# VH-VL binders against Prolyl 3-hydroxylase 1 (P3H1), part 10

Target 1, 115 residues: Prolyl 3-hydroxylase 1 (P3H1), of Gallus gallus (Chicken) (q6jhu8r557to671)
Amino acid sequence: SHLVCRTAIDEKQEGRSDNSHEVHVDNCILNAEALVCVKEPPAYTFRDYSAILYLNGDFEGGAFYFTELDAKTQTAEVQPQCGRAVGFSSGSENPHGVKAVTKGQRCAIALWFTL
Short names: E, the ipSAE of ESMFold2; O, the ipSAE of OpenDDE; V2, 0.75 times the mean of E and O plus 0.25 times the DockQ between their complexes.

## First folded at step 4 (VH-VL; framework fv_ciduvectamig_arm2)

Design d47 (from c9 with light chain E52Y; at its last look DockQ between E and O 0.69; V2 from the best seeds 0.00; counts 0 for: pae E 3.3 > 2)
Fold by ESMFold2-Fast, scan of step 4:
Structure d47 (fold): chain C 115 residues (1-115), chain A 122 residues (1-122), chain B 110 residues (1-110)
Amino acid sequence: as target 1 above (115 residues)
Amino acid sequence: QVQLQQSGPRLVRPSQTLSLTCAISGDSVSSNSAAWSWIRQSPSRGLEWLGRTYYRSKWYNDYAVSVKSRITVNPDTSRNQFTLQLNSVTPEDTALYYCTTDYPEYWGFDYWGQGTLVTVSS
Amino acid sequence: QSALTQPASVSGSPGQSITISCTGTSSDVGGYNYVSWYQQHPDKAPKVLLYYVSNRPSGVSSRFSGSKSGNTASLTISGLQAEDQADYHCSSYTSSSTYVFGGGTKLTVL
C-alpha cells in the first residue's frame, strides 16, 4: 500500500498541461510506439491486480484514466470522489494514468495484489 | 530512506581493472522491488549509465553496449553492497563514478552515492 | 556522444519561464514514458527533479513541470530563481533495457 498526494500546478506557469502521472502499466514495460507491454524484470511482473482508493474529493482535475496500448487513445475515465475505489487488472489490458490536478491536492492509496 | 556510500581506489593504471564498492543502508540489495546502477560523468561524455544488478527470484544484470565486454556489476548480500568492475581501462575511463538506485517505481535514479573520481593514468 | 539531444545552454531572468528540450528516438523518449530530469549544482551529485516525464518527487517545487510530444521531452521552469542556476540532464529508458542520457544543459539565471 502506498499513499500518494499530487498538488496543483503553480498558476504562475503560463500554458502548462502536464499529467500527474503519465500512462503506464503496473506489471510490464510499456512501449507505446510498438504497441507492446513486455512482462519481464525489472518490472513488477508479480502484480496481478491493482486498486486505488481516493481519500478526498476537495480538489479539481486529477481524473484517473485508461488508454489503449498507444498511451493516447482514452478508453475510460474515473472522476475522483472521496471514498471511491477503482480496481483493475495490473496487466497490458489496463494502461492508465492520472490527469493534472488543477486546484488543491489529490490524495489516494494505491494497493497491489499478487495471486 | 536509502543511503549509498562509495569506496574504492581513485587511481588506476591503463589496462588494469577499475573496482568500486557501493554500501547500502535503508534497503536490502536483494529487495525484489529494488535495482542498483552505476553511472559515470566526464566532461567529454557527460552522464553515462553503465549497468545495473537486481534480484527477482534470481539475479539479473543489464549493461550499456559501450562497456558490455568489460563490465561486471555484482551484488554482495552478506555485506549489503554492490560493486563495479571495469576491465582493461584506458584514460577515456577517467570519470566521476556514482552508484544509484533505479527502482521501477521511478524508472529513474532517485538516490545517488557521493561519487568517486577515478583517474586512469600511468 | 550523448544519445539524447539537449541544448548546451539556456538563460533567463528572475521571474521568467524557460524550457529545456530533450530529443531522442522512438526506441527511447518516443517509445516510453520513462523520462527523468536531474538538477546538478556544481560539485554535487545529480538530484532527481522529475520522473515518468512529469511526476515530481516530494520536495520538488511545482515551478518545475515536464511534458513529452513525440520524440521530444521538455522541462519547463517557471518563476525562475537564482538557485535554479545549475546543469539539467534528461534520461530515458530504451528498447534495449538500458538507460541513455542527454548532453546536459547549463541554465544561467541572469
Scores: ipSAE 0.479, ipTM 0.863, lowest interface PAE 2.5, mean pLDDT 88
Fold by ESMFold2, look of step 5:
Formats: sequence, structure tokens, C-alpha cells
Structure d47 (fold): chain C 115 residues (1-115), chain A 122 residues (1-122), chain B 110 residues (1-110)
Amino acid sequence: as target 1 above (115 residues)
Amino acid sequence: QVQLQQSGPRLVRPSQTLSLTCAISGDSVSSNSAAWSWIRQSPSRGLEWLGRTYYRSKWYNDYAVSVKSRITVNPDTSRNQFTLQLNSVTPEDTALYYCTTDYPEYWGFDYWGQGTLVTVSS
Amino acid sequence: QSALTQPASVSGSPGQSITISCTGTSSDVGGYNYVSWYQQHPDKAPKVLLYYVSNRPSGVSSRFSGSKSGNTASLTISGLQAEDQADYHCSSYTSSSTYVFGGGTKLTVL
């Protein structure tokens, strides 16, 4: 498990489009240009299931989103909300990232499981 | 907080084996979350990653192509250390040698040893 | 090619923004977000400045930012200060499960 907090610097961050975390996969090494994800050590290949739990919702931005293997084409987005959990398989089917926090502070817990 | 302390000789003769040791505190060499690397720096080559060792249910190594035929990186779990062995050295192996950590989630070198300047000359 | 290319030197005046480039190939910078940047002052070990393209470790100033487009990663330093005078190195993971470094960039604060 891992506690993660991200904070906007100033109000001038409102139009920010850069990510708080670039797109990745939890149990393999993503090559987004070649459209492959290589499940090999030292990557955490033993992770089978991932979850993120939002600890607060009083912020703007910081959305959790999924993509195709290209790390560009967004396929889904989760609206942040206090107490909301997002569960997903850790493999190459679920590349994901976190958008910039544009106001306030986002805090979440990341969890990984071996099934 | 991870700390890395290097030791080993500073002068090695050509054709001999360069051997350096890195002692780890604040983590285990057999940690399933870390990898343990050697990097060297010289005026002619800049920074150059040499290789690593890590434990993921068994021991693994990865080595840079430029040194793969001459390098071994070994863990020592009883002393919580890892070593660099570089065989058949030449003056071109003269460099400042660092041990480092990399955590796969970051793919960067977070903690660095103090460095050991090794001269290869007769 | 396989080595990462950085400019040999860059200069700027206090308060300006500067950008240092790091160009690789699709087998390293282009294919992976496993790009990191290091600051190195004379006679000292490198210090990680950015990892995973744009993430700042705890204790690194928000004046440092990173990005990537195609085969080129960039380090931007805003509000340039005298203490920023140092060497800057980029690194990338490769498709051969190795790491490569750029040649380094000497930043001079005028």
C-alpha cells in the first residue's frame, strides 16, 4: 500500500494539462510506441489486482484515467470522490495515469494484491 | 532512509580484476522492491551504467553490453552488501565508480554511494 | 542512435527559464516513460532531480519540470538561480533492459 498526496501550487494552475503521474501499467514495463507491455523482472510481476482509494474529494483535477496501450487514447475516467475506490487488473489491459491537480490537494491510497 | 557505503582498492593493475563492495543500510539486498546497480563516470564516457543484481523469487542480473563479457555483480545477503567484479581491466576502466539503488516504480537512481575513484595503471 | 544526445552547454541569466533537451530513439526515450534527470555539482555525486519524465522527488523545487515528446525529453528550469549552475544528465531505460545516459549539459548562470 502506498499513500499519495498531490497539491496544486497556485490558482494559476487551473488550466494545467500535464499529468500528476504519467501513464503506466502496474505489473509490466510499458512501451507505448511499440504497443507492448513486457511482464518481466524487476517489474512487480506478482501484482495481479490494483486498487486506489480516494481519501478526500475537496479538490479539482487529479482524475484517474485509463488508456489504450499507446498511453494517449483515453478509454475511461473516474471522477474523484471521498471514499470512492477504483479496482482494476494490474496487467497490460489497464494502462492508467493521474491528471494534474488544479486546485486543492488530492490524497489516495494505492493497494496491490497477488491473486 | 537507504544509505550506501562503498569500499575497495583505488589502484588496480592492467589485466587484473577490479573489485568493489557496497554496504546497504535501511533496506535489504534481497528486497523484492529494489534493484542494486553500479555506475561509473569518466571524462571520456560520462556516466555509464554497468549492471545490477536483484531478487525476485530468485536472483537476476542485467549488464551493459559494453562490459557484459567482463562484469559480475553479486549479492551478499549475510553482510547486506553487493559487489562489482570487472575482469581484465585496462586504463580505459579508470573512472569514479558509484553504487546506486533503483526502485522499479521510479526507474531512476535514488540513492548513491560516496564514489570510489579507481585508477588502472601499471 | 543508441546514445542520448544533450547539448554540451546552456547558459541563462537569473530569473530566466531554460530548457535542456535529451534526444534518444524509439528504443529508449521514445518508447518508455522511464526517463530521469540528475543534477551534479562539481566534485559531488549526481542527485536525482526528476524521474518518470516529470515527477519531482520530495525536496526538489517546483522550478524544475520535465516533459517528453516523441524521442526527446526536456528539463525546464524556471526562475534560474545561481545555485542551479551545475551539470545535468538525463537517463533512460532501454528495450534491452539496460540504462543509458546522455553526455551531460553544463549549465552556466550568467
Scores: ipSAE 0.365, ipTM 0.792, lowest interface PAE 3.4, mean pLDDT 85
Fold by OpenDDE, look of step 5:
Structure d47 (fold): chain C 115 residues (1-115), chain A 122 residues (1-122), chain B 110 residues (1-110)
Amino acid sequence: as target 1 above (115 residues)
Amino acid sequence: QVQLQQSGPRLVRPSQTLSLTCAISGDSVSSNSAAWSWIRQSPSRGLEWLGRTYYRSKWYNDYAVSVKSRITVNPDTSRNQFTLQLNSVTPEDTALYYCTTDYPEYWGFDYWGQGTLVTVSS
Amino acid sequence: QSALTQPASVSGSPGQSITISCTGTSSDVGGYNYVSWYQQHPDKAPKVLLYYVSNRPSGVSSRFSGSKSGNTASLTISGLQAEDQADYHCSSYTSSSTYVFGGGTKLTVL
């Protein structure tokens, strides 16, 4: 598990294009340019499932989103909520990122499971 | 908290082998969540990643092309440390050498040793 | 592999925002989101500021932010302070399973 906190940048509230966490895959090395995710070390190739648990909700922004391998085409989005958990398989089928926090601080616990 | 303590000679003659050791505390060299790297810094070349060793069910090594033919990064599980060997050194290998660790979760170098200035000179 | 390209130096006044670019290729910066930034004060080891292009480790000020477009990653420092005067280095994972650094940028706070 890993605690992850992200704080909003007050100076950049309008027209933000930055992400709180850039798109990646949890058990392979994502090459978005080549549209491949190579399941090889040093990546955590043994991870099978991932989860994120939100510890607070007193912030704005910070949505969790999935993409295709291009790391650009969004396929789904999950809004953060205190106590909400998002679970997914760790492989290349679930590239994901986190949108910028626009107000406050977002704290979550990342969990990984190996079968 | 992870701490890295470097040791080794600071003066090496040309054509000899540069050898450094990095002692790890707060984590294991055989951790399946860490990678252990050597980086050097010089005014002429800036920061330069040299190579790493890491354990993922078995040991792996990755080396920079620039030193691949001369470099060996080895783990020592008995002492919880890892070493750098750079063969056939020249004055171009004079630099401040750092051992460091990156966790694939971050893909960045989170912890650094204190650095060791190694001078290659006759 | 060749080093990533950074400006040799940048400067700004206190309170200003500055941006440092890091340009690579499709085999490193452009191919992966595994870009990290480091701050280095004189006689100190580098300190990680950002990883995965835009993520801040614990203890790093929110004044530091990162982005990437094409083969170029950028570090932005807002609300520039005197303590920000330092060297800044970018790094990227490569298609060869290695890391590459930029040439470094000296930031002067005027």
Scores: ipSAE 0.451, ipTM 0.846, lowest interface PAE 1.0, mean pLDDT 92
ESMFold2 (binder alone), look of step 5: mean pLDDT 91; pTM 0.932

Design d5
Fold by ESMFold2-Fast, scan of step 4:
Structure d5 (fold): chain C 115 residues (1-115), chain A 125 residues (1-125), chain B 110 residues (1-110)
Amino acid sequence: as target 1 above (115 residues)
Amino acid sequence: QVQLQQSGPRLVRPSQTLSLTCAISGDSVSSNSAAWSWIRQSPSRGLEWLGRTYYRSKWYNDYAVSVKSRITVNPDTSRNQFTLQLNSVTPEDTALYYCARDYPEWSGHYGMDVWGQGTLVTVSS
Amino acid sequence: QSALTQPASVSGSPGQSITISCTGTSSDVGGYNYVSWYQQHPDKAPKVLLYEVSNRPSGVSSRFSGSKSGNTASLTISGLQAEDQADYHCSSYTSSSTYVFGGGTKLTVL
C-alpha cells in the first residue's frame, strides 16, 4: 500500500504538469507509441488487482481516468469522493492516470493484490 | 529515514575485481517495492547506470550492456545490503561509484530517490 | 558517449526562467513516460528533482517543472535563484530495461 498526496502547484496553474500521474499500467511497461505493454521486470508483474481509496474530497482537479493503450483516448473518469474505493485489474486493459490537482490537496491510498 | 552507506577499496589494480558494498538502513533490500542500483560518474562518460537487483516474487538483475559480461549486483538479505562486483577492471573503470534506491510509486518508475555518499575508485597499477 | 543529448551549459539571471532539453530516441525518451531529472551541486551526490517526466518529490520547489514532446524532455526552472547553480542530468528508461543518462548541463546564475 502507498499513501499519495498531491497538492495544487498554484491557483493560476502556471508551471503545473498536465497530470499528477502520467498514464501507466500497474503490472507492465507501457509503450504508448507501439500500443504494447510488456509484462516483465522491473514492472510489478505479480500484481493482479489494483485499488485506490480516496481519503478526502475537498479539492479540485485530480481526476482519476482510464485510457486505451495509446495513453490518449480516455475511456472513463472517476469522480473523487471521500471514502470511495475504486478497483480494477492491474493489466493492459486498464491504462490510467491522474489529472493535475488545481486547488487543495488530494490524498489517496493505492493498494495492490496478488490473486 | 532511508540511508545508504557505501564501503569498499578505493584502489584496484588492472585485471582485478572491483568490489563495493552498500548497506541499507530504514528499508529492506528484499522490499518488493524497491530496486537497488549502482551508478558511476566520470569526467569522460558522465553519469552511467551499471545495474540493479530487486525482488519481485524472485530476485532479478538488469545490467547495462557495456558492463554486462563482467558485472554482478547481488543482494544480501541477512546483512540488509547489496554489492557491486566488476571483474577484469581497466583504468577506464576509474570513477566515482554510487549506490541508489530506485523507488516506485503507483507505476513502479520513480527514479533514484536515495543515493549513497559515493566512493571514488581508482584503477591503476 | 552519452545516450541522451543535453546542452553543455545554460545561464540566466536571478528571477528569470531557463529551460534545459534532453533528447533521445523512440527506444527511451520517446517510448516511455519514465524520464527523471537530477540536480547535483559540487562534491554532492545527485538529488532527484523530477520523475515520470513532470512529478516532483516532496520538498522540491514548484519552480521546477517538466514536460515531454516526442523524443525530447525539458526541465524548466522559473524564478532563478543563486542556489540553482548546479549540474542538471536527465535520465530515461529504455526498451532494454536499463537506464541511460544525458551528458549533463551546467547552469550558471549570473
Scores: ipSAE 0.034, ipTM 0.721, lowest interface PAE 7.1, mean pLDDT 84

Design d53 (from c9 with light chain S97K; at its last look DockQ between E and O 0.58; V2 from the best seeds 0.00; counts 0 for: pae E 2.8 > 2)
Fold by ESMFold2-Fast, scan of step 4:
Structure d53 (fold): chain C 115 residues (1-115), chain A 122 residues (1-122), chain B 110 residues (1-110)
Amino acid sequence: as target 1 above (115 residues)
Amino acid sequence: QVQLQQSGPRLVRPSQTLSLTCAISGDSVSSNSAAWSWIRQSPSRGLEWLGRTYYRSKWYNDYAVSVKSRITVNPDTSRNQFTLQLNSVTPEDTALYYCTTDYPEYWGFDYWGQGTLVTVSS
Amino acid sequence: QSALTQPASVSGSPGQSITISCTGTSSDVGGYNYVSWYQQHPDKAPKVLLYEVSNRPSGVSSRFSGSKSGNTASLTISGLQAEDQADYHCSSYTSSKTYVFGGGTKLTVL
């Protein structure tokens, strides 16, 4: 498991809207232009199920989102909430990222499971 | 925290084999979440990734095409280290050589050794 | 003859912002969100500054930010400080299970 904290870009960095985590897949190597995710080493191919647990709610932005394999077409979005867990399979059906945190600090625990 | 400590000869003659060792602390060379790379730096070529070794139920290697015919990156689990062997060296292999971690959590090189300047000269 | 194209040099004054580009192809920068940026001071090993395009390791200032559009990744440094004077290198994973680097950019803070 991993503890991940992301902090908002301050007002001195006006004009930046970087994602807090770019779109990826947890158990394969995503090539978004080719529309393929290759499940091979050195990727963590043994991961079968993923979960993220929000540890706080006193921030703005930082939404978890899912896309198609193109890493552009959003299919779902989950709003952060303290104590909320998001569970999903680790494979190519669930490319996902995290949008920018716009105020405060977002902290979450990432968990992975193997069958 | 991972630390990498390099050792090996700093002068190699043309046509011989360049051999460097990277000693690991803070993680196991056989960790199934790690990967271990060699990168070199020269004024003429800049930074060049050379290859890596990693353990996932068995050992794997990946090598840059430019050195694939001459290179071997080998783990040593008993000494917790990995080595670079580069055969048939020429003066163009003169470079500062680094060992580094290559964790798929980063898809990049998060910890670097101190570097070893290797000169290929007669 | 680096695989990724960076400007050889950039310069700025304290307090300004600068951007360094890193251009590849669809088989590296364009295909993967596996772009990293490294800061290198004289006689030191490179230090990871950003990974996966925009992620900052612990201890890296929020003045450093990353983005990607098509085949070009960019590093932006805001509020330039004298200690930012260094060489900056980009790297990307490739479709051949390898990594490639850019030629490096020398940043001068005047």
Scores: ipSAE 0.443, ipTM 0.857, lowest interface PAE 2.8, mean pLDDT 88
Fold by OpenDDE, look of step 5:
Structure d53 (fold): chain C 115 residues (1-115), chain A 122 residues (1-122), chain B 110 residues (1-110)
Amino acid sequence: as target 1 above (115 residues)
Amino acid sequence: QVQLQQSGPRLVRPSQTLSLTCAISGDSVSSNSAAWSWIRQSPSRGLEWLGRTYYRSKWYNDYAVSVKSRITVNPDTSRNQFTLQLNSVTPEDTALYYCTTDYPEYWGFDYWGQGTLVTVSS
Amino acid sequence: QSALTQPASVSGSPGQSITISCTGTSSDVGGYNYVSWYQQHPDKAPKVLLYEVSNRPSGVSSRFSGSKSGNTASLTISGLQAEDQADYHCSSYTSSKTYVFGGGTKLTVL
């Protein structure tokens, strides 16, 4: 597991297009330009499932989102909520990122499971 | 918090082997998750990544092309440390050497040793 | 592998925002979202500011932010303060399973 906290960037509150966590894949090395995710070390290739658990909700922004391998085409988005957990398989089928926190601090626990 | 403590000789003669040790202490993730790297810094070459060792169901090593033929990075989990060996050194290997770690999901170097200035001179 | 390209120096006044660029190739910066930034004060070891382009470790000021477009990553420092005067280094994972650093940028706060 890993505790992850993200704080809003100073001077930027509206019209944010940046991410607090760029798109990646949990068990392979994503090359978005080449549209491939190579399942090899140093990636944690043994991860099978991932989860994120939100520890608070007193912030704005910070949405969790999935994309295609291009790391640009969004396929789904999950709004953060205290106590909410998002689970997904760790492979190249689920590239994901986190949008910028626009106010406050977002804290979550990242979990990974190996079968 | 993780602390890295470096040790080893600061003077090495040409053609000899540069050897450094990095001891890891403090609250840290299992050694099976971290990657342990060596980086050096010099005025002429800036920061230069040299190599790493890490565990992903088994131990792996990656080395920079510039030193691949001469470098060995070895873990010692029993002592919670890792080492650098650089063979056949020349004055060009004179630099400030850092050991570093990165922990899960960082893909960088989040903790650094204090640095060891190693001078290669006759 | 060749070093990433950074400006040798940048400057700004207190309160301003400055940006430092880090340009690589499709084999490093352009290929992967594994770019990290480091701050280094004189006679100190580098300190990580950002990893994976835009991710701040705990304890790092929210004045530091990162982005990437094409083969160029950028570090932005908002609300520039005197303490920000330091050298800044970028790094990227490469297709050769190695890391490469930039040449470093000296930031002067006027």
Scores: ipSAE 0.816, ipTM 0.929, lowest interface PAE 0.5, mean pLDDT 92
Fold by ESMFold2, look of step 5:
Structure d53 (fold): chain C 115 residues (1-115), chain A 122 residues (1-122), chain B 110 residues (1-110)
Amino acid sequence: as target 1 above (115 residues)
Amino acid sequence: QVQLQQSGPRLVRPSQTLSLTCAISGDSVSSNSAAWSWIRQSPSRGLEWLGRTYYRSKWYNDYAVSVKSRITVNPDTSRNQFTLQLNSVTPEDTALYYCTTDYPEYWGFDYWGQGTLVTVSS
Amino acid sequence: QSALTQPASVSGSPGQSITISCTGTSSDVGGYNYVSWYQQHPDKAPKVLLYEVSNRPSGVSSRFSGSKSGNTASLTISGLQAEDQADYHCSSYTSSKTYVFGGGTKLTVL
């Protein structure tokens, strides 16, 4: 239920990493070194499903990716595309992050669902 | 936009209770997405997180080990405020006290009150 | 004292880049991506520069960037300006459901 935009300052600043989002889990507190994700308040434990809707695709970088609990071993990647949606369960099975936007601006809507 | 306004006494005697209030505008103290923290700053300790209160179907608190035996952080939903109570103060509790927002999605402190310098002196 | 280690001071000239380190343990900086950085000018409350290691809030200059490797997080300020002269603090979430701060770093712009 939130609009999220990440951008490079301009298109000549390719390779910058400050336009990324670190790996996390939506309904628990991930400790990637200990390989645990603790589902307890104040984390948003009531989130059961997550979705991202991409609003544009005219950028470089900014890929959405999934990992193992180690926050390092990439297991999947979603190519951003205008109108594409990514849905996933909010729990520890789906650690995820966003790679740096290297050119242009990435905008998406994040949604969370409670069953 | 969240704004935090602090109030409370600036001088407290040793062994007494330090009490500060933080009034919230732009959000609710009972928001299910926020937590409400107190942080203090002194030359000897720098910034020091003290504790928080938050609502998730019921009220919760987390407190720093250094003060957990003496601290209470309470919400006041009728006035949309939260308070710090620190019992049995000593001169080592002299500090600039801040209230802050603490959002679990970010795990950081976005909005800060104006600060209240509290002196503990006999 | 502080649970996270920062250098006491750092200096640089306008236009240079500087980096401030923040070292903790596997129970805080190493285990979590919940490291934040704050700028504090004299007589002012701290202002968040970065959260979640590298994420910049709206209105924070892109000259501020962050990273983490092992138990050490870093704040980098590029294109140093006179207005950057301030104290800089790091913070991390901990496995005890608490937060800890570094001792702070005084940045002097020469």
Scores: ipSAE 0.449, ipTM 0.823, lowest interface PAE 2.8, mean pLDDT 87
ESMFold2 (binder alone), look of step 5: mean pLDDT 91; pTM 0.930

Design d54 (from c9 with light chain T94A S95G S97Y)
Fold by ESMFold2-Fast, scan of step 4:
Structure d54 (fold): chain C 115 residues (1-115), chain A 122 residues (1-122), chain B 110 residues (1-110)
Amino acid sequence: as target 1 above (115 residues)
Amino acid sequence: QVQLQQSGPRLVRPSQTLSLTCAISGDSVSSNSAAWSWIRQSPSRGLEWLGRTYYRSKWYNDYAVSVKSRITVNPDTSRNQFTLQLNSVTPEDTALYYCTTDYPEYWGFDYWGQGTLVTVSS
Amino acid sequence: QSALTQPASVSGSPGQSITISCTGTSSDVGGYNYVSWYQQHPDKAPKVLLYEVSNRPSGVSSRFSGSKSGNTASLTISGLQAEDQADYHCSSYAGSYTYVFGGGTKLTVL
């Protein structure tokens, strides 16, 4: 439902060296200092599952990663690859972000599902 | 669908309390899918979100840091309305005040009242 | 001072395309996909044009489109019309259930 493209030039111009998208949770508001995720508006609390689909692989960086609720302790990382999809539950067990693109352009589509 | 009707213009003296009302039709103030916000607009500061009230099994309020010590946003379920109280006003609080909805489906402020001009002067 | 930076003014001619930027930080525009755009004609309340960066409410013309790259969101108006002359405001979720706005951009259609 949501096409996002980022380039290494975008990252450099914005002073981003580590993340193109900061850590968040798809169906609640993450408070990393309090280690809680509050399932209330304006978050889309009805989202049950999320997916991201990489549309190309000819770039460097841009890895999708998961963290603990502290938004710092990384629990998993998925390297980009054309046609690779990452699926996960939209709730507080899967805080996630996207690392900075270091070369080229990254394009991906984000999708959300309600059970 | 949803309509919001606001109080008329106000002249308030410095140090007094500003009180505005927003009447709701087409939805309930206690709707689990809505939140009810106040936003003001001035030439010097542009649009500024002030706070909200909303019902999710119990009532919640959120307030902007800049006004948090002076502001209260309250629902009134019997009259299907919500209010803004802003204490200890100064000339800097002179603005056009809007009430509005925050629906999750829209992710923005989708319905707005007509606005209330508030002038704070001696 | 507005939290989000917009150009004060932009101009175009009928039929052209124009783009308005909205720049924040990783704690608002860059950190969330909850950017909205509002159109405001003189003496009227703002009207939502786009939400979640690029989604249009029912009834909003497809001439209005949105995108985001890092800390900057953009509103593009294609096929510019005289009726598009208005002020345009961006907003973003800013964490802790709060929102911030840009300073607004006055669009003049010449």
Scores: ipSAE 0.000, ipTM 0.528, lowest interface PAE 17.2, mean pLDDT 81

Design d59 (from d2 with light chain G31K N55D S97K)
Fold by ESMFold2-Fast, scan of step 4:
Structure d59 (fold): chain C 115 residues (1-115), chain A 124 residues (1-124), chain B 110 residues (1-110)
Amino acid sequence: as target 1 above (115 residues)
Amino acid sequence: QVQLQQSGPRLVRPSQTLSLTCAISGDSVSSNSAAWSWIRQSPSRGLEWLGRTYYRSKWYNDYAVSVKSRITVNPDTSRNQFTLQLNSVTPEDTALYYCARDYPEWSGYGFDYWGQGTLVTVSS
Amino acid sequence: QSALTQPASVSGSPGQSITISCTGTSSDVGKYNYVSWYQQHPDKAPKVLLYEVSDRPSGVSSRFSGSKSGNTASLTISGLQAEDQADYHCSSYTSSKTYVFGGGTKLTVL
């Protein structure tokens, strides 16, 4: 388990488009230009399933989102909510990132499983 | 909370093996969310990450290219500790050595707990 | 020799702001939002101040803030205090699943 708390950037930077976590895939190296994800070092290729659990909801921003392999075309977004869990396979079907936290602090637990 | 306590020889002769131990309390060396790293600090090279060990269904290691041929980072689950072994040392390996907790996946949290440091001198 | 470039020294007076830069490449600082900053007082181990460019660990003052533009990350310390006098180190995650560090910056509070 991995507890991560992310704090809002300066209020003068509210609305900033920078991500708290860049788009990546949990078990391979994403090449967004080539639209491939390659299972090789330094990626953690042994990961099969990922999960994140939100521990609070008193913040703004910090949304978890999924993209196509281009790391630009957003396919889904999960609104943060206290007690909400997001589960997904760790492979190339689920490139994902986390948007910037714009107010307050976001705390979540991340878990990875090998089947 | 989490504490890392280092031990090992402070003086090593050139061509010998440098060996240090980091004892962990407040967490497990086989934690599936953490990794355990060695970092050194010298005037000539600054801070330099050397390698890590971590458990994810089996044990893994990652090593810096500069030391990869000489380094082993090894866990000991029965004593809740991990060790650094650096072979064929030269005077350039003289440095202050730290162990630290690491989170290499997901967020790149960096090193949130450090040992006290061990100054290792490589000289005859 | 250091993979990331920092100024060797910076100085400021109590109450002022200072900024320390950390320049890498498109394979580390420019690619990942996995930049950390460490404060090191004499004869002590480094202490994490910021991680993932701008996030503060619990207990770290809001006077410490971080940002990134292209291949350069920056640490800003506002409202300088005497106790901020220390060495500051940046680090970045790399595509080879390793970490690289900057050369360190000595902050003098005059």
Scores: ipSAE 0.000, ipTM 0.582, lowest interface PAE 12.8, mean pLDDT 81

